# VHH binders against q9p4d8: the designs that were tried, part 36

Target 1, 280 residues: q9p4d8
Amino acid sequence: MDFMKPETVLDLGNIRDALVRMEDTIIFNFIERSQFYASPSVYKVNQFPIPNFDGSFLDWLLSQHERIHSQVRRYDAPDEVPFFPNVLEKTFLPKINYPSVLASYADEINVNKEILKIYTSEIVPGIAAGSGEQEDNLGSCAMADIECLQSLSRRIHFGRFVAEAKFISEGDKIVDLIKKRDVEGIEALITNAEVEKRILDRLLEKGRAYGTDPTLKFTQHIQSKVKPEVIVKIYKDFVIPLTKKVEVDYLLRRLEDEEDDDATQKSGGYVDRFLSSGLY
Short names: E, the ipSAE of ESMFold2; O, the ipSAE of OpenDDE; V2, 0.75 times the mean of E and O plus 0.25 times the DockQ between their complexes.

## First folded at step 19 (VHH; framework vhh_6qgx_2)

Design z24 (at its last look DockQ between E and O 0.57; V2 from the best seeds 0.00; counts 0 for: pae E 2.3 > 2)
Fold by OpenDDE, look of step 19:
Structure z24 (fold): chain B 280 residues (1-280), chain A 120 residues (1-120)
Amino acid sequence: as target 1 above (280 residues)
Amino acid sequence: QVQLVESGGGLVQAGGSLRLSCAASGFTFRSYAMAWFRRAPGKEREFVAYIYSSGSRTEYTDSVKGRFTISRDHAKNTVSLQMNSLRPEDTAVYYCAKDWGFEETYFDHWGQGTRVTVSA
């Protein structure tokens, strides 16, 4: 997705394509993580004597990565949400001025804490090579975890874009629900059972294709590196629900910006103006 | 209420051209992708062409690539299918469809269709 082209960011097809591409990334990252044992010590607070740091080895390493990544403009990108926003540094690269396509509070929508908790407690046990410790690969394990976490975070928080697009498309129907603070109504409106089924079916197919060494098909013991069913379960139980949470949280606040615009008599967001112009 | 009304079908000789149009109403047209499908006699409905909500991208089934062009007009709330170099195998009822799904392609509304007949 090209964030410098605001007219394309909320495009239905582009959103879909981005989400589908992120599935591949997540699956590959799970496969990479599957090389290592669960290694609970990596997630235990103060398990290792890390200088000037209170937390787990994963917390420390992830925060250091985000510190580095912030200096190269990673979190200037509209689709990136940090786990540790307090450690971010200023970039030394020239600033990129992305057009604003999301609501003003979009950066405040952050479910990374929940993602991290679910990842370490539920996802890792499902995708790891085995239970227990692997002392010789703690660093490698944590590095793989970071890739998984960042890809999951990106996918889940992409719900902000979906929510914005739905807000624009549904108009008064969503506005009425938001005014009533009808969370259940909003969730029902943004949920399609058939669409979710198709997502899960696609993931199952991808898991089968990516998680199995095709060269081993001729061997009696074809073991998938990551079970496709586990991938599907992770999406069903965590990724899709957390994405919906992000969407609902985003939508519940969406009228905050509209009230400000009405006060300033300035017409709709950049995207609305672009769409109204008929230019594409 | 969502309404899709197709027009432009008819009888044409092989090698000829037709332009189909679909008039859309009852929804925010600019926010949704649109598609054309067709159903030939004795066959199931098949995908023909797809256009993104912004119009920035299009997709085609292989058999119509280079011959058919899907386009949309946001001002008129219309989606069109320019069909060139028509073949007898293109004979079908053509349907306009609205894509609902943001996370997955899912068509929730269909037109009544317009008949295209290509003679040998």
Scores: ipSAE 0.622, ipTM 0.846, lowest interface PAE 1.0, mean pLDDT 90
Fold by ESMFold2, look of step 19:
Structure z24 (fold): chain B 280 residues (1-280), chain A 120 residues (1-120)
Amino acid sequence: as target 1 above (280 residues)
Amino acid sequence: QVQLVESGGGLVQAGGSLRLSCAASGFTFRSYAMAWFRRAPGKEREFVAYIYSSGSRTEYTDSVKGRFTISRDHAKNTVSLQMNSLRPEDTAVYYCAKDWGFEETYFDHWGQGTRVTVSA
């Protein structure tokens, strides 16, 4: 997909291709992180005397990376969502004028605080080499954490694009549920158990393939490799539910961008705009 | 009410051709990918061909590549399967299917099928 070409962004084939690539990145990042011990000191608030900062070493390191990356336009891209929005700075590079494909409030749909909490409390213990400390490689450990967090965030918040595609295709069914603020009804309507099973089955097979590949950069010991079933469990218990939360939160507000009372019957306004840009 | 109605099946000799058609109604046809499956006598249903919503991307099972062509017509709400160089093993009931899945494929509606018999 090309965010400068909005007709490619909500194409279902491109959405699926993107989701598959994000899976590959997440699996790779988990395997890279699995080379380190859990290292709970990385995540303890104020464990280290960081000047003018209240938080964990990971919080500090990630926030500094986001500050720098914002200056080179990372968070201008529609598919990047910051963990620390308050540290972002203006870019010194020429601005990119991305066409609008998501609702005006899309930047407000941000579950990164939940991702960070789940990552440190549930995911790290599940994929780490062991429960001890990684004192001689704290920086490398936290850098691997950043890659994991950023890839999880991208995958989960891609749910905003999926939700927009679902609204364009099935908006009439969703509109009454949105008006009633029926969270459970929206979640049920956008959920398909067979689709979720196919995603988990693919992850299981990918996890097996990565676990046997001797060319992986940090795969040193079989004990430190992430078992495929752990990857599947993380997706089932956290990634998929958080993605659905993002979709529901996005859909609940979707009528805010519709000023026409006939929006459901005339939802072709978004479709017509995408059709004029070549979106099919 | 989603409705998929296949037509164009029949009896042909090996080496011959048929064109199947699937008339679609009851949904926004242009928004969804479509597929053809087949079920041979005494066998399980198998994938044949897939076409994305735009019509620009297609996929085929290996045994039909180069012989079958899937296409769609958004003005007529139809999906077609051009079957050339037919073989006796292509004998089956052919089903049109609608793919609802956004994150991954999921065929939520099926036609009743059209029978294709290829004689030696």
Scores: ipSAE 0.447, ipTM 0.738, lowest interface PAE 2.3, mean pLDDT 86
ESMFold2 (binder alone), look of step 19: mean pLDDT 90; pTM 0.919

Design z25 (at its last look DockQ between E and O 0.66; V2 from the best seeds 0.00; counts 0 for: pae O 2.02 > 2)
Fold by ESMFold2, look of step 19:
Structure z25 (fold): chain B 280 residues (1-280), chain A 120 residues (1-120)
Amino acid sequence: as target 1 above (280 residues)
Amino acid sequence: QVQLVESGGGLVQAGGSLRLSCAASGFKFRSYGMAWFRRAPGKEREFVAYIYSSGGRTEYTDSVKGRFTISRDHAKNTVSLQMNSLRPEDTAVYYCAKDWGFEDTYFDHWGQGTRVTVSA
């Protein structure tokens, strides 16, 4: 997909391709993290005397990376969501004017605090090489954590694009549910158990074949102890439910932008005119 | 409600051609992927061809690649399957299907099928 070309972003083929590639990235990152022990000191608040900072070593390291990345336009992209929005800095590079694809409030739909909590409390223990500390590997461990967190965040918040596609497709059914503030009805409308089963089945297959998978080429040189069933469980228990939460939170507010999509009124947004013209 | 109505089946000699059509109604046709499946006597349905909602991207099962072409017409709400160089093993009932799945494929509605018979 090309975020400079809105017609490519809400295309279902491109959405599915992106989701499939994010699975590969997550699996690779879990394998890389599995080389380290759980290392609970990385996540303990104020374990280290970090100047002018109250938090964990991971919190500090990730926040510094996000500050630097923001200066090179990472968080100007519509599919990037920061864990620490308050540390972002202005870019010194020329601004990229991405066409609007998502609703105006999309950057407020952010579950990264929940992702971080689940990652440290549930995911790390499930994929780590063992319990305990590796004092000589704190930095390397935390760097692997950052890759895991960023790939999980990208996958889960991609639910905003999926939700927008569902909104455009579902007509009056979803509008009525939004007006009623029917959270359970929206959850039911966006959920398909057979789709979820296909996702989990594919993850199991990928986990079994990771060493020969062409999309994970360099991982065939890394011996891993991450069981495919653990990857599936993480998706089933955390990734899929958090993605649905993102979708519901996005949809509940979608009528805030309703006037731009009204066929009886002039629509001012390029994406609204493009999508309503039937190019998708 | 969603309706998918296939047409264009018939009897044809090996090496011949047929064009199947699927008329779709009751949903925003432009928003969904569409597919053709087929079921030979005594066998399970098998995938034949898929076309994404945008119409620019297609997938085919290996045995029909290069011989069959799936297309869609958003103005007429139709999906077509052009079948060339037909072989006796292409004999089957052909079904049109609507893909609901956004995150992954799920066919939630099916047509009643149109019969294609290819004689030696």
Scores: ipSAE 0.576, ipTM 0.808, lowest interface PAE 1.5, mean pLDDT 86
Fold by OpenDDE, look of step 19:
Structure z25 (fold): chain B 280 residues (1-280), chain A 120 residues (1-120)
Amino acid sequence: as target 1 above (280 residues)
Amino acid sequence: QVQLVESGGGLVQAGGSLRLSCAASGFKFRSYGMAWFRRAPGKEREFVAYIYSSGGRTEYTDSVKGRFTISRDHAKNTVSLQMNSLRPEDTAVYYCAKDWGFEDTYFDHWGQGTRVTVSA
């Protein structure tokens, strides 16, 4: 997705394509993580004597990665949400002025804490090579975890874009629900059971395709590196629900910006202006 | 209420051309992708072409690539299908469809269809 082209960012098809592509990334990252044992020590607070740090080895390494990545503009991108926003530093690269396509509070929508908790407690046990410790690969394990976490975070927080697009497309119906603070109504509006089923079916197929060594076709027991069913379960139980949470949280606040615009007599959001301009 | 009305179908000789049109109403046309489907006699409905909401990107089934062109007019709330180099196998009822899904392609509304017959 090209965030410098605001007219394309909230395009339904482009959003879909981005989400589908993220499935591939997540699956591959799970496969990479599957090389290593669960290694609970990596997630235990103060398990290792890390200088000037109070937390787990994963927390430290992830925060250091984000510190580095912030300096190269990673978190200037509209679709990136940090786990440790307090450690971010200024970039030394030229600033990119991304057009604003999301609501002003979009950066405040952050469910990374929940993602991290679920990842370490539920996801890792499902995708790891085995239970227990692997002392020789603690660093590698944590590195793989970071890739998984960042890809999951991006996918889940992409719900902000979905929410914005839905807000624009649904119009008065969604506005009424928001005004009523009808969370259940909003959730129902943004949910399509058939679409969710299709997503899960696609993930199952992808899991089968990506998780199997094709060179082993002649062996009677081709074992997937990561069970496709586990991938499906992770999406069903965590990714999709957390994405919906992000969407609902975003939508519940969406009228805050509209009230400000009405107060400033300034015409509709950038997207509305773009759509009204007929510049396609 | 969402309404899709197809037009432009008819009888044409092989190698000929037709332009189908679909008039859309009852929704924010610019916010949704649009598609054309077709159903040949004795066959299931199949995807033909898709145009993104912005109009800048399109997709086609392989059998119509290079021959068919999908376009949309936001001012008129219309989606069109230019069909060139028509073949007898293109004979079908053609349907216009509205996209719904954000995370997967899902169409929630269909027109009544327009019949295209290509003679040998």
Scores: ipSAE 0.302, ipTM 0.714, lowest interface PAE 2.0, mean pLDDT 89
ESMFold2 (binder alone), look of step 19: mean pLDDT 88; pTM 0.901

## First folded at step 20 (VHH; framework vhh_6qgx_2)

Design a1 (at its last look DockQ between E and O 0.71; V2 from the best seeds 0.62)
Fold by OpenDDE, look of step 20:
Structure a1 (fold): chain B 280 residues (1-280), chain A 120 residues (1-120)
Amino acid sequence: as target 1 above (280 residues)
Amino acid sequence: QVQLVESGGGLVQAGGSLRLSCAASGFKFRMYGMAWFRRAPGKEREFVAYIYSSGGRTEYTDSVKGRFTISRDHAKNTVSLQMNSLRPEDTAVYYCAKDWGFEETYFDHWGQGTRVTVSA
């Protein structure tokens, strides 16, 4: 997706394409992570004597990565959300002025804490090479974890774009639900069971295709590096629900921007401005 | 209520051209992708063409590439299919469809269809 072209950012097809591509990234990252044991020590708070740091080895390494990445404008991108926003530094690169497509509070929508918790407690055990410690590969393990976490974060927080598009598409129906603070109603409105089923089916197929060594085709017991069913389960139990949470959280606040516009006597709400800008 | 009404079908000789149109109502047209499908006698419904909501990107089945062009008019809430160099194999009922969009390609509404017959 090209964020410098605002007219394309809320295109439903482009959003879909982006989400589908993110599936590939996530699956590949899981496969890379599957080379290593679960290594619980990587996730234990103060397991190692890290200077001037209180937390796990993963927390430290991830925060250091984000510190570096921030300096190269990673988190200036609209679709990137940091796990450790307090460690971010200014970039020395020229500033990129992305057009504003999301609501003003979009950067406040952050479920990375939940992602991190679920990743270490539920996802890692499902995709790891085995249970227990692998002392020789703690660094490699943590590096693979960071790739997984960042890809999951991007996918889940992409729900903000989906939510904005849905808000524009549904109009009065969703506005009424937001005014009533009807969380269940909003969730029902944004959910399509058939679509979710298809997503999971696609993931199963991708898992089978990407996780299997094709050179072993003559063997009767070809095993996937990561079980396709585990990938499906992760999406079903965590990725899709957390994405919905992001969507709902975003939508519940969506009228805040409209109220501010009304107060400033600016003639067109955010939606009207967006539509009138010739983007569609 | 979502409504899709196809028009422009008819009888045409091989090598001829037709332009199909679909009039859409009951939803924010500019927010959704639109597609054309066709069903030939005795065959299953098949994808023909898709146009993204912004109108700047299109997709086609291989058999119609270079011959068919899908377009849309946001002011009129219409999607069109220009069919050139028609072949007998293009004979079918053509359907307009609305894309639900977002996370999966899923069409949630269909028109009644318009019949296209291409004679040899």
Scores: ipSAE 0.662, ipTM 0.858, lowest interface PAE 0.9, mean pLDDT 90
Fold by ESMFold2, look of step 20:
Structure a1 (fold): chain B 280 residues (1-280), chain A 120 residues (1-120)
Amino acid sequence: as target 1 above (280 residues)
Amino acid sequence: QVQLVESGGGLVQAGGSLRLSCAASGFKFRMYGMAWFRRAPGKEREFVAYIYSSGGRTEYTDSVKGRFTISRDHAKNTVSLQMNSLRPEDTAVYYCAKDWGFEETYFDHWGQGTRVTVSA
């Protein structure tokens, strides 16, 4: 997909290709993290004497990375969502003028606080090599954590693009649900149990293949410690539900971008922004 | 109401050609992928061809690749299947299907089918 070409962003084939690629990245990052112990000191608030900072070693390291990355335009990209929005700084580089594909409030849809909590409390224990500490590897462990967190964040917040595609395609059906603030109705409309089952089945296949296929590059000389069913459980219990939350939160506000008139002037029904543009 | 109506089936000799058409209504046709499936006598329904919403990307089962061409017309809301070099093994009822799945492929609506018989 090319964020400079709106017609490519909401194309369903490109959406599916992106989701599959993000799965591969997450699995790779879990395998890389699995070479380290759980290392709870990495996540303990004020475990290390970091000047002028209250937080965990991971919190500090990730926030510093995000500050630097913001200066080179990372968080100007439509698909990047920061864990620490308050540390971002202006870029040194010329701005990229991305066409507006998502709703105006899209950067306010941010569940990274919950992702970080779930990652440290649930995901790390499930994928780590074992309990305990590896004091010689704290920096390397936290760098692997950053890759995991960033890939999880990208995948989950990609739900904003999926939600926009669903709105354009079936917005007529959900407009009344949005007006009624019917959260459960919106969630039901955007959910398909067979689709979710296919996603989980694919993850199970990938996890098995990565552990046994000699052609898989990132496992060629390192034996994977992550059981395929753990990867599936993480997606089922956390990734998919958080993605749905992002989709619902995005959709609940979607009509804010359609309010064109004062209370005394109405523009009529809602228009599919994608089809109205004539891009296809 | 989503509606898919196939047409263009019939009897044809081996080596011949047929063009199937599927008229679609009741949904934003341009937003969805479309497919053709077929069911031979005594067999389960099988995938034949898929066309993405853009129309520039297609996929085919191996047995029809190079002989069948799927296309779509966004102005008429139709999907077509041009079937060339037909073989007796292509004898089946052919179904048009609409792909709902945004995150993964899932066919949620099917036509009633059109019969294709290829004589040896």
Scores: ipSAE 0.525, ipTM 0.800, lowest interface PAE 2.0, mean pLDDT 86
ESMFold2 (binder alone), look of step 20: mean pLDDT 88; pTM 0.907

Design a2 (at its last look DockQ between E and O 0.67; V2 from the best seeds 0.00; counts 0 for: pae E 3.3 > 2)
Fold by ESMFold2, look of step 20:
Structure a2 (fold): chain B 280 residues (1-280), chain A 120 residues (1-120)
Amino acid sequence: as target 1 above (280 residues)
Amino acid sequence: QVQLVESGGGLVQAGGSLRLSCAASGFKFRSYGMAWFRRAPGKEREFVAYIYSRGGRTEYTDSVKGRFTISRDHAKNTVSLQMNSLRPEDTAVYYCAKDWGFEETYFDYWGQGTRVTVSA
């Protein structure tokens, strides 16, 4: 998809292609992280004497990574969501005028605190090489963590695009549920067990293939230790449920994005006008 | 009420052509992908062709590539299957299907089918 071309963003084929590519990135990142021990010191608050900082080594490194990348427009992109929004700085580069695709509050739909908690407490122990410390590679370990966290965040928050597509397609039913504040009803409407099963089956096949595919980014001398079933379980237990939470949170607020009479009926979203026009 | 009504089936000689049509109603046609499936006597339903909700992107099962063309008309809410160079093994009941799935394909509604018979 091209975020500069709104007609491509909510197209089902492009959504599916994007989700498939994000799966590949997540699996690769898990494999890269699996080369390190769990290294709990990376995640322990104030384990290291970081100047003028109160937090874990990972917290510090990720926050600095995001601060630097915000200055070169990373978090201006519609599909990037920061873990540390308060450290972001204004870019010095010319701004990119992304057409409006998502609701105005989309950047407030942010579950990265929960992602970080689940990642450190559940995902790292499940994919690490072992339970020990990675004393001589803490920086490399934490950088692998950052790649894992950012790819998980991107995939989970892509639920905002999926939710917008569902709202456009299922509007009347969803509007009634939003007015009732019916969280369970919205979740049921957006859920399909067969769709979820197909996603998990594909992950299982990919996990099996990555251990034998010489075209992967890592060297041929590095054998993955991440079992495909672990990848599937992480998606089933965390990625899919958090994505649904993002979708529900997005949908519950979707009626807030309706403008006043002077603007609402005349200034619908750029993507909505293109989709309704039948041009794409 | 979602409705899918197929038409255009019939008897044709091998090497001939047929055009199937599927009239769709009861949903926002342009928001969903559409597909054709077929079921030969005594066999399970199998995928034939798919067309995405926007643009001209399509996908086909290998046995029909180059011979069949799926298309859609958003003004008429129709999906068509142009079948050329027909073979006896294309004999089947052909079904139109609506795709509900956003993250992955899921066909939630099916038509009644239209019979295609290709004689040797």
Scores: ipSAE 0.366, ipTM 0.739, lowest interface PAE 3.3, mean pLDDT 85
Fold by OpenDDE, look of step 20:
Structure a2 (fold): chain B 280 residues (1-280), chain A 120 residues (1-120)
Amino acid sequence: as target 1 above (280 residues)
Amino acid sequence: QVQLVESGGGLVQAGGSLRLSCAASGFKFRSYGMAWFRRAPGKEREFVAYIYSRGGRTEYTDSVKGRFTISRDHAKNTVSLQMNSLRPEDTAVYYCAKDWGFEETYFDYWGQGTRVTVSA
């Protein structure tokens, strides 16, 4: 997706393509993580004597990565959300002026804490090579975790774009639900059981295709590096629900920006900012 | 209520052309992708063409590439299918469909269809 072209960012097809591509990234990252044991020590608070740091080894390493990444404009991108926003530093690169597509509060929508918790407690046990410690690969393990976490974060927080697109597409129906603060109604409106089923079916097929070494099919039992069913379960139980949460949280606040505009413009209709700009 | 009404079908000789049109109402037309499907006698419904919500990108099944063109008119809330170099195998009932959009390709509304017959 090209964030410098605002007219394309909320295109449903482009959003879909982005989400589908993120599935590939996530699956590949899970496969990479599957090389290592669960290694609970990586996730235990103060398990190692890290200078001037209170937290787990993963927390430390992830925060250091984000510190570096911030300096190269990673978190200037509209689709990136940090786990440790307090460690971010100013970039020394020229500033990129992305056009504003999301609501003004979009950066406040952050469920990374939940992602991190679920990842260490639920996802890692499902995708790891085995239970227990692997002392010789703690660094490699944590590096793989960071890739997984960042890809999951991006996918889940992409719900903000989906929510914005849905807001524009649904119109008065969603506005009424937001005004009533009807969370259940909003969730019902944005949920399609058939669509979710198709996503999961696709993930199953991708898991089968990506997780198997085709060169071994004639000599050994075909085993997936990560069980496709585990990937499906992770999406079903965590990725999709958290994405919905992001969507709902985003939508509940969506009228805050409109109220500010209406106070300045007497025109009674929620005019799509993009439509009013003549870009569409 | 969402409504899709197809028109433009008919009998045409092989090598001929037809232009199908679908009139859409009951939803924000410019926010959703639109598609054409077809069902030949004794066969299952198959995808023909898709146009993205903004109209800048299109997709086609391989058998119609270079011959068919999907387009849309936001002012009129219509999606069209220009069919050139028609073949007998293009004979089918053609359906217009609305994309549900977002996370997966899923079509939630369909027209009643328009019949296209291509004679040898």
Scores: ipSAE 0.524, ipTM 0.805, lowest interface PAE 1.1, mean pLDDT 89
ESMFold2 (binder alone), look of step 20: mean pLDDT 89; pTM 0.912

